VH-VL binders against q2ft37. Designs and how they scored, part 1

Scores and structures below are computed, not measured.

Target 1, 241 residues: q2ft37
Amino acid sequence: MGHHLKRVVSPKSWGIPRKTDKFVTKTSPGPHNKNALPIVVWARDQMGIVRNMKEAKHVLREREIIVNGRPVRHPDMGIGIFDIVSIPKSGKHYRILRDKKGRHVTIPIDEDAASSRLVKITNKTIVKGGRIQLNLRDGSNVLTDKQYKSGDSIVLSLKEGQKNEIIDHFPFQPGNMAMIIGGKHSGVVGRIIEHIPVPGSLPNRVILKDESSGESFETIDEYVVMVGRESPAIDRWGIEE
Structure headers, positions and changes below count from the first letter of each chain, unless a header shows other numbers; Kabat numbers aren't used for antibody chains.
F, E and O stand for the ipSAE by ESMFold2-Fast, ESMFold2 and OpenDDE, each averaged over both directions (binder to target, target to binder). V2 = 0.75 x the mean of E and O + 0.25 x the DockQ between their complexes.
Where letters were taken out, [cut] stands.

## First folded at step 1 (VH-VL)

Design a01 (framework fv_alirocumab; at its last look DockQ between E and O 0.01; V2 from the best seeds 0.00; counts 0 for: pae E 15.9 > 2, placed apart)
Fold by OpenDDE, look of step 2:
Structure a01 (fold): chain C 241 residues (1-241), chain A 121 residues (1-121), chain B 113 residues (1-113)
Amino acid sequence: as target 1 above (241 residues)
Amino acid sequence: EVQLVESGGGLVQPGGSLRLSCAASGFTFSSYAMNWVRQAPGKGLDWVSTISGSGGSTNYADSVKGRFIISRDSSKHTLYLQMNSLRAEDTAVYYCAKDYSELLRGYFDYWGRGTLVTVSS
Amino acid sequence: DIVMTQSPDSLAVSLGERATINCKSSQSVLYSSNNKNYLGWYQQKPGQPPNLLIYWASTRESGVPDRFSGSGSGTDFTLTISSLQAEDVAVYYCQQYYSTPYTFGQGTKLEIK
């Protein structure tokens, strides 16, 4: 199938005008889900760093856009929450987040912050040799000898010399701080109060408390990403309280 | 003012154990990774271990892996180094060093005065 | 592991003269994505802990005199004292923090000639 998607049916998460051009770039299978934001849409429609697909292709060909430490080569590559996007020539770095409406938002970050990224562990696989493969939310994976749990967040280095090295860990447990990345509470940061396992195929329930407002709310495991322990790493993740 | 005060050093026999402490003040303790760096008498600096601000991740020099354990108590603003199976080559002044970042990064903007650990029979 | 090698091991410089200390890493400590060199310099005076002088290869720590400067990129770095003062007598260390294990140079002893 073609590389085009009718713009009117583009994901709301992209946050782009729908009643302009007939078509928009369709995200290729890969990182994140089908609702991931194509890099060309990010560059063109959100950031305005390119004017059209031709320019986008040129920029990509020149390896001017780096995502999670790797140059992007294809305009339809998807980016998503907590991805690090860098434009080395400009010295600018960005973290992709979601706002309260579930739309992709681009947060400027400093050069140091761009050397690592946060990612949620979806599940684990034991590989040959007894090592543990962590399957991450963005579709990537890393090998480790340490024990982590599904639902935990890890911080990965993006530096060439230590690429994919786990440099921090945030357990999914009561008392720790989490960011909600989906549902009606998207964008909210709160402390996990209780994790309620639900038997069957239904998602587990998570009760969080927004300490700023004092409000308690409920969400599902899928929408919870750990962003700290006793305190959120606000400066690191660009989280707004 | 940032202050780091090491304690717990002393004389210990080979194979013995010792626990070092570093009391930190003057900054948000949990927001910064902390490190131990040691210096043998008349020798250079030797990185020993680092722990992230959250305490969720730790790294060790190969020379101390399996023997030393770095930890921290946020409520006490204290960094620890549990040293087991001590060897003569572990003899050094042990410095507590504040990292510039929450993560395992590794330049140290503040240092304690150090505590001497002597491993000798 | 990244090996840090300083040169010279010892240096004697007259007061008011320029002192230059070199540091070489066995591999690049430049991160291409942010174009930063993960390289620091420390000064250690007798009986004292190390004191941070330079980080990111060329950024001077607050409170450090202007006569101290860091330069270099990739694998070759230099600490320069433009006009040596008596209080500058110390051992100087370079350190990479590009990757663990963090490693230091062997140190350079700077004395007054």
Scores: ipSAE 0.018, ipTM 0.568, lowest interface PAE 7.3, mean pLDDT 90
Fold by ESMFold2, look of step 2:
Structure a01 (fold): chain C 241 residues (1-241), chain A 121 residues (1-121), chain B 113 residues (1-113)
Amino acid sequence: as target 1 above (241 residues)
Amino acid sequence: EVQLVESGGGLVQPGGSLRLSCAASGFTFSSYAMNWVRQAPGKGLDWVSTISGSGGSTNYADSVKGRFIISRDSSKHTLYLQMNSLRAEDTAVYYCAKDYSELLRGYFDYWGRGTLVTVSS
Amino acid sequence: DIVMTQSPDSLAVSLGERATINCKSSQSVLYSSNNKNYLGWYQQKPGQPPNLLIYWASTRESGVPDRFSGSGSGTDFTLTISSLQAEDVAVYYCQQYYSTPYTFGQGTKLEIK
């Protein structure tokens, strides 16, 4: 058939009925991993604001959909967890989250909440002049003269004139609050108990406590996104307990 | 009850191939890393290979790298070891072993009873 | 590769007496970042697969009798059976899981005197 992913094998995280269409749009290379939701799937299948690909292309040409402060031009461009999606014509703003089943959900937010975004630092690079480039989970970069660590989360301004200024920081450390974004425990919010570095190429491990149930669980550090300090920040991000 | 059942062992000539299987039950198979560990008759334990729960990360002992291929089938709850270019020193009981944690930790809480592979001319 | 060396190779101990098995690694298996020793102990009774006794050098696996204990850090580790029972006749292995390839000691055969 073609280069398109058949609908029956699409990732469950997209939250689309697998038996309604034969093909869905494959995610192009972009800032998020293979579980990223193509903007056209979001707009057509989840939100119902466009009927088909031709209408989606028209909407994107008109700069009607803004993701993390930038117009999306390609219908196969992926969106993922913690992304801010804005529709300027209607004044509507949304944050992309995941539910307990690992499916993308769209949470309506007000304009103030849409003025910043939470993003995880995946690694860092020293660039010219001794400055630090933070490489972010969504594939973007920011420069800083402050020390941040891989695994930390930062909050970036989306306000015009202040875009990408770091306005808050959630260290990856015991006692701080995190949300799990993959694996068996996707969608769970917990407090870091212990980070277990694993030598070599194997994933590092993290032990957390789900404070609502009191039960401890383990996951890998790639699935951990810091969402607060000692205080729970669940209202700030619209996360369900 | 966690249960691991190996099969596919037997007698093979040097240079030959065998495929081992390990049927798993009693736990969420796709969440746990799985391992092969072997033991030559009258000898000690020798780790062979590991595969992550997702199947995306594999590691091998140097003595088998390039000749053995570990894989898993989540729909059949089955771990495999494809053994190619077999040598006399590969003669051993092969154990299927479950990693203790849902992540790759490297120590094993459940073992199968093993299947014997004999490589002789 | 991290080489694991056990001593003694074999050991005979009277019922009710203390048995001590030593394990040395060619490199430290203590990861200072988390302060954990990546060392385990296994028991293998005749005709059976290995059975996990101890991990993180000193933590007993569920269902392992209190007479088994592990100690040590870095490169030197000890398995102690405080009061030997007839059912403890087995070969005992230490194992490092600090880095791949994971490696086992050569084994220590424990018998009743």
Scores: ipSAE 0.000, ipTM 0.431, lowest interface PAE 15.9, mean pLDDT 83
Fold by ESMFold2-Fast, scan of step 1:
Structure a01 (fold): chain C 241 residues (1-241), chain A 121 residues (1-121), chain B 113 residues (1-113)
Amino acid sequence: as target 1 above (241 residues)
Amino acid sequence: EVQLVESGGGLVQPGGSLRLSCAASGFTFSSYAMNWVRQAPGKGLDWVSTISGSGGSTNYADSVKGRFIISRDSSKHTLYLQMNSLRAEDTAVYYCAKDYSELLRGYFDYWGRGTLVTVSS
Amino acid sequence: DIVMTQSPDSLAVSLGERATINCKSSQSVLYSSNNKNYLGWYQQKPGQPPNLLIYWASTRESGVPDRFSGSGSGTDFTLTISSLQAEDVAVYYCQQYYSTPYTFGQGTKLEIK
C-alpha cells in the first residue's frame, strides 16, 4: 500500500494542480518508475470516480478497476504512459498518454483498443532453449521466438486466453512515427528522420520532425517510443497532434 | 476503394510448393493485419494464417504449421503465402483478407476474389 | 481451440419471412474487461468472397441492411434476417476472434422456400 502524505507537492507529470498541505498518495515502486501516477490519485483527482481512499479501497476490493487486463489490488499501484485502464461496470476504457507539458492525460478509447497495450522494448537476452526474452520499458518481460530490436515498440494482447501475445510491432527506424516521453519535447509526436549513434557513453541522438509544426528537433533514444509507421498511425493511439 | 488482388494459384502435385501473392491498394497497408482464409470445394471457411502490420507477429492454423509461411512486403503493398509440402487436403480457394482496423481485431472487412490451389496427381 | 457450431446446416424461408441462424462456441468468447463478445457473422453469396455483416456479436457493419441483426452473449449467438429478400440467398458463417486460431462455424445455407 502507498503512504498518505500531507504537505507533499504532487509531481507535475500527474496532471493535477499542485497545492501545499494537500493529502496525496505516494506511488509504490513498480512499473513506470518514479513518474508513475498512483491509481487512487488518478481515480480520485483526475477522473472523479471515487471521493476518498475509503471509496477507492472499496472499488478495488470489488475488482472494478482493471489495469492492463488485471484487477488493481492496491490504491498506490502506479499507472503510466500507454497503460490501459478499464472500468467494466461503466463500460469505459482509457489509455494514459502524456501531453506537451509532460503531464499524464487520460484518453477515452473504444472496447477494441482496451484489449491490447503498446510497450517499448528496452533490452533483450537469449535464455535457455534459444528463446529471446524482451525486457520492456515498464519493467515486465516477454518471451518470443522472433527477432525484435531494442528501441522498437510492440503491441501485447491483454485478453485472458492470449495474455502477452505479440500482435503488432513498430520498428525504431527513419520514416516511422514516435512519441517523445521525456525531456523538453515530452508529449510531441514526430516522424523519425535520422538516428545518430554517438561514440562512447553519451546517449545516441534521434532527429524527428514534428508533423503539426513542420519543425525538426533532437532528442535521445531513451525518450523515443514508436507509436506507428509511415502512415499517420498516431491517430490510432488517440494522439491528435 | 480498398482492393485486394490475389495471384499464384494453380495445379501442383503432392509434395510440391506454390507461392500466393495478394496486391493491396486503397488503404495504409502497413497499419493493418492481413490474413489468408481458404475454402475447399463445397466446404466452409478455414482460417490459415495472420500477420501483423509490421510483420513482427504471425500465427498459423495447426494443419499448416511448419509447411506454410506468411510474409509481407510493405514497400510493394503485397501479402504472401509460401506453401510447401502441399497435400491433397490443401486444395481450396485461398482468400486474402484484411483485418478490420489499424489495431488487430481478427475479423475481416475486405476480401480478395480468391485464387484456386489444386493439389492433385 | 474454440469450436464454432452452427444450426441448422440448411434453412428454407419464404420471401418476406424471418430467418434465424444459430451459432454456439465451445467456450465463452466474452472478454470480461471490455464486456465484448468476439463474434462476427459473414455472408457468402454463390461465386463471391465472404462479406462482413456483424461484429462484436451485434454491431452491424456499415452498408449492411437493417434487416440483419445479431444477438447473444458468451457461447450462444443468433443472426436474424427480419424479412428475407431474394438477394439474401447465401451461406452464412459465424466466426470467433477471441483467440487464435480464428475459427468459423461450418456454415448455414439459406434458400428460398
Scores: ipSAE 0.246, ipTM 0.684, lowest interface PAE 4.8, mean pLDDT 84
ESMFold2 (binder alone), look of step 2: mean pLDDT 93; pTM 0.949

Design a02 (framework fv_alirocumab)
Fold by ESMFold2-Fast, scan of step 1:
Structure a02 (fold): chain C 241 residues (1-241), chain A 118 residues (1-118), chain B 113 residues (1-113)
Amino acid sequence: as target 1 above (241 residues)
Amino acid sequence: EVQLVESGGGLVQPGGSLRLSCAASGFTFSSYAMNWVRQAPGKGLDWVSTISGSGGSTNYADSVKGRFIISRDSSKHTLYLQMNSLRAEDTAVYYCAKDSYWGDFDLWGRGTLVTVSS
Amino acid sequence: DIVMTQSPDSLAVSLGERATINCKSSQSVLYSSNNKNYLGWYQQKPGQPPNLLIYWASTRESGVPDRFSGSGSGTDFTLTISSLQAEDVAVYYCQQYYSTPYTFGQGTKLEIK
């Protein structure tokens, strides 16, 4: 066997196992929940830029890793899907996505693509002063004076002086483009065909068409993240077939 | 095929410069730190330099610090070592070595000989 | 810097007999947070590049025969070849990867008696 495949007893660099495969990964209670990838695991196992916790702590102390525009302070901080990771000293930028097994993958992106992040709205609440607080899928919140619907995606600026400004919006509706982030079709980018509301406690279903293959498939609404509109406008995210 | 292939070695005069290349294939090059390790004729292994997968972090042995520059080009799957102000004691076979993520080297090239003499 | 010292510098062992090579680090290479020893062993045959045999002091690299084993912790490590074969004639190196600069032992030359 070749050298790349000969380390079968060692952790592999391609993603980390999902909880459903019996391997449990725990992270700090940061922006992402228990499904997030710890930054030290990402830097060590996926990127190879640190060897151990001591090196990871040193790199973080020197503010060498930036996640969503903020220097990472703790090696157990979780990163998740659509997070932007930058290494300023090297001029390198990455977006975190998921493969067909639901494992985290790191996609290189350019500086312009790294100046904003995509996030799904999971809930909304009205706070003092009549403003709307959007609760985002990664556990963070943003205040706005505009109306948005749960299930929609928004694009937040990461630029200095414009941080958390909503600069784009992708409604959860037929005709718009989505990426699947869980289940059998994880990693697929498709176009919403139909929403199928399900009575009772079962999750609502969504029918999408994978435009590259022409095949239609079904998933649950929890796994759907909007990444574009009817126009072919998702290329700015570095998402390609 | 999973392999590392070094090139650029040769005879050079003291004070001269030389650039080594290491072509990587068969693995995800940008995911791994890379190293240069040298071995003087009849002597042991001597670590020279490391570069992280992103290229954002480098480190050097004290004997070469300030004279050698490690770099990489992810699009070409190639590692480089720019050697300046060469000395007789830099004479060695230079190996390209892949980091396993931990600092042990699980893949090595066949080496390229650098001879520094007048 | 962490200095790695091997003993002996050379040894001759009869075919089928046990060969033992020692490696000492000037400071501990055991990392308390993950309880791992950052110590590897390499085999180098004449005219060939080194080949990784053992990592984490005692974990055998894939494809390496089970007659090779590593042991030890902290500062004192041992590579054992339980039944020497003719193909095992080589120079063996220990390496610490606890911190840069990465350092190797001076090597132990193993010959057939």
Scores: ipSAE 0.000, ipTM 0.400, lowest interface PAE 19.0, mean pLDDT 81

Design a03 (framework fv_alirocumab)
Fold by ESMFold2-Fast, scan of step 1:
Structure a03 (fold): chain C 241 residues (1-241), chain A 121 residues (1-121), chain B 113 residues (1-113)
Amino acid sequence: as target 1 above (241 residues)
Amino acid sequence: EVQLVESGGGLVQPGGSLRLSCAASGFTFSSYAMNWVRQAPGKGLDWVSTISGSGGSTNYADSVKGRFIISRDSSKHTLYLQMNSLRAEDTAVYYCAKDEYYDSSGYFDYWGRGTLVTVSS
Amino acid sequence: DIVMTQSPDSLAVSLGERATINCKSSQSVLYSSNNKNYLGWYQQKPGQPPNLLIYWASTRESGVPDRFSGSGSGTDFTLTISSLQAEDVAVYYCQQYYSTPYTFGQGTKLEIK
């Protein structure tokens, strides 16, 4: 439907499970559970690299699918927006995004682009030894000696010997660029104008400006992912334009 | 199973007041914006008001602004519409409608059965 | 305010035949930044509340038969029923949610010929 990102392999279902398949896969506890696509569904329906659960389990046992630098163990493991999926045997790398309709789309990327990932910090805790543990939006964790704030995005290296090193940082603050990943303005890239804290358990409000339309809009903290600083550091991550 | 049940409609005189309620079940009430949409007898759909999941943001149709107040009680899983200074033109079936997002997307995936409000002497 | 205009006001179609309902907005409901059309379609049978059929102009709501499809962009939209069934007799409404106030078309009454 115009400006559509093309999938690397012709999808059998356009990102949904095929009706002819006779198994149901639930997303296991872990990253992206809420809106996650199970890896077996991705491999079978979106990529066409397996035909059934038996083939999917074989591919996973052989460690043929790598997500964010880690071999996938379970066919029901969820993948989600900004995840990096690699297939070492074929030398192919992909970034997972969502189109305007909320469907997962698979964007082919080169090896250099697959060497890092963008992820939002959702919380932080102090652990043994006084180190800071950052809790990330995909459910993973990273240890650091530096101070970061909840709501910020970081870029993590996936390179061997540098895994989980923080190589870039996009603070959640007015003037910086964000992508909206939920709500009415999902898929919009805009500039943070104002953050309005709300007392108690109610979600905080964020006002952004879509500079392409000139319109301002309001959303909540949960739907905001920082993708750049005052100048665009990252495009729309290949999402439909 | 998502269920929305409206109540509080009835016959009221011009200039009078009514409070409508919508009891919600089968979903996490506080995670979704809620709406009121009305339909006059034999006429089309007319959007009245929206309220965000937190209750922190509201919008109204110009025809009801200043007279109607939308509110919600998360502990009771109930949406309200306080209608003041009622006019004959407010006569309609009032539907409670569920939004898909915390912020109002403006399209409604579930609707209640409606409650009839008649404004007449 | 964005005004929604449907055509025709009423339509009679034979069982098994294609039904087409049009909807025009007074201004574009395409949000260029995310490339989404803020347009939905509802079905309302007599004595029943409306039922969501289509959102984002072309996305079918869960449980809606595949004979229903939405198309169009910007200001001109179409709801198509590829093979009319008896249970499809209803009034159909388009709705924009690009901006408040949210507005509906006047409705198209679909009848069997």
Scores: ipSAE 0.005, ipTM 0.498, lowest interface PAE 11.2, mean pLDDT 82

Design a04 (framework fv_alirocumab)
Fold by ESMFold2-Fast, scan of step 1:
Structure a04 (fold): chain C 241 residues (1-241), chain A 121 residues (1-121), chain B 113 residues (1-113)
Amino acid sequence: as target 1 above (241 residues)
Amino acid sequence: EVQLVESGGGLVQPGGSLRLSCAASGFTFSSYAMNWVRQAPGKGLDWVSTISGSGGSTNYADSVKGRFIISRDSSKHTLYLQMNSLRAEDTAVYYCAKEGYDILTGYFDYWGRGTLVTVSS
Amino acid sequence: DIVMTQSPDSLAVSLGERATINCKSSQSVLYSSNNKNYLGWYQQKPGQPPNLLIYWASTRESGVPDRFSGSGSGTDFTLTISSLQAEDVAVYYCQQYYSTPYTFGQGTKLEIK
């Protein structure tokens, strides 16, 4: 038997070569746990802004990497789809998306686009005082006195003095635009055609039309993130196929 | 309980058109995706087209795309396949097939008896 | 397209003996979100439409005898008929429903030896 080159088994969503070193930085518990890309892996391997862990720790200590409006403290902090990453020292801003192969991709965006972030509502509960707690796809929570539905997307301000203010809302319903974030059609942007609730514990089905090809396809609720309404403002999100 | 009955098959010349129908009963027609699957004489099964329960989504095999149109009428509980620009290679028994409801789509829990389409001069 | 390949093309088995039919997909039909294999098996007797036997690779359709079983995951699947009966003479097809176009294997003809 011949000797085979060793490969690092990493989630496909990380977007790093499988033939990297055996040791891979672990993702800290927090938002995007399941498919998160560690910030040090992003900065070193995707962006080339640091050469090693020592440099990554220095950059983080100096608050030079901002994720969703907050300085990153730990090199193993996870970033995921729709996160906004800013490098104030260089004046550069990025949105994290996924390609058709399910890998994280880094999309350059302007400062205005970096002033807010899109996030999907996964659950809602009534808490103390009759307030509504929205549980978001990235694992974070927002309290509101307004009614929203699970499956909808909201846009949260990242501006100082307005942090976590809901500034836009894209309902999960036929006619509205969505991006697929998992499964076979990850990275595809399409229009919701039909939502098919399935009895029992099986996932509900969603039929979408791919805006680029006109072809229809199916996915599950979990993989659908609303990114627009009937007249999509998709261009402002920098989504490219 | 569930019944699917195809009709409309026959002999047609190359370049001709034909419309197939499938009358459905015994289930909530509009809640299930419907399909056409064909089988050439002595050959295997070949998927042709699908249509969602509402009719809002359709897909086609590459070999028939642009020539065939799948549609449905929920009030009549009937599935249709409009076949245009027919070729000899379209000669087959055409089956109407219902998708399973309690799973993510694409397996066929009930089939009709089939209707034969022969494209020949 | 996902290509489905069956083996063997034909099989002769004695009454009461086990029959095994294999199916291979050109890419995985396992969906990570629900851990289900989008793979079904059909039986077609001469002059009749296909009849669903197995879905989700291993779930037996209602009314199908328990001598029929499905196994496998990802790209390699098997249909097993324990204790073959005369009524089981048919062509058997596997089908993937992971993505359109939905594709079938070429079929395996099962005959009595």
Scores: ipSAE 0.000, ipTM 0.394, lowest interface PAE 21.1, mean pLDDT 81

Design a05 (framework fv_alirocumab)
Fold by ESMFold2-Fast, scan of step 1:
Structure a05 (fold): chain C 241 residues (1-241), chain A 121 residues (1-121), chain B 113 residues (1-113)
Amino acid sequence: as target 1 above (241 residues)
Amino acid sequence: EVQLVESGGGLVQPGGSLRLSCAASGFTFSSYAMNWVRQAPGKGLDWVSTISGSGGSTNYADSVKGRFIISRDSSKHTLYLQMNSLRAEDTAVYYCAKDLPLFDEYYFDYWGRGTLVTVSS
Amino acid sequence: DIVMTQSPDSLAVSLGERATINCKSSQSVLYSSNNKNYLGWYQQKPGQPPNLLIYWASTRESGVPDRFSGSGSGTDFTLTISSLQAEDVAVYYCQQYYSTPYTFGQGTKLEIK
């Protein structure tokens, strides 16, 4: 149920036009550079908070929108999957996800859930001094003294005084919970059953089981983000109206 | 050279069963999803079923769901379609079709010659 | 289910002339996260299995002559043959691979005028 794609809120359901002919904006360099949703498009088209760019700039000047613990300064700043968006004046918090059609969906969450964010490790390097630099899916980096593997997900704190501290870790391995974020099965949440390494240039394969339906899905490593361990999975993936 | 060779077609009475086979060569069989697509005489293409490279995921057209079972044997490099409770409307040439290495990206780059299944008294 | 509708059902074109076949999907087959249209075109000659011409709406399969081109995005797609040759007489099918069940258009029969 709580991992069911059909419960994810769709932008279509809000009666907001998907495309506007007179409004063009470019996503700024930052997290989720490729196909990221500009904050002004989110605020106008998904949330209805602003009607146009002038109103969006006013809202940002007043520090009314916070992304991943930081006030948004530019209307073309990109937001993407697993980003946390907060509107402090309203006490509202949201997690950004993707549906089966690759569209951004906005999931309401509580304040506790908004105090951290999930991100996938894409690579790691040992830097001078013996510390490990983790390269993250959104293009950011964190330094750590602990060993992590590419493909794992980490949870970063957004709390004051603890920002970007690693507070949890979900290994990429059979038995753990994952979300598919790309390809045809995007939006499916399931348990990893099998990881099949493929030699050469072909992508490695991952089989997930959707525990709510009992169906199995096959995808590639690149499309998988770990969202939990053996038993618990992330709750609050949203609801369909 | 990629080759797909279907076999097992023939004449069968309504309510009967047939098992189709597709022998694959020229590629790493277990790395690719495989499909069955059928074509009734004088009609268009109709997708029947898909199976992932590992065999862990399968999907079926509504018209065959519950009657047909797709499977594969990686050691024999062979794809199967077990057809049960056959109906006159299942009469078609059945093609074996190879997918891309990425399971989520299904277009069919190679097809076999087809095997004819006729369901008639 | 995504319904694929082709137009026209049949088309007669003179040798050397341009042939245009249209395909419409009942819902978008554009996946915004990778900006790809999950749309392919197949050619089926009499007595032969289908062969892939175009994938990702506009990418030509290896070995396919450059007179074949695909265009379009979202719900509206076109297959163009810039200069018809005798060997191009066939039935052409569009196919979506965005979601199961994978559906084909009804086919467009291309003949010489």
Scores: ipSAE 0.000, ipTM 0.430, lowest interface PAE 15.9, mean pLDDT 80

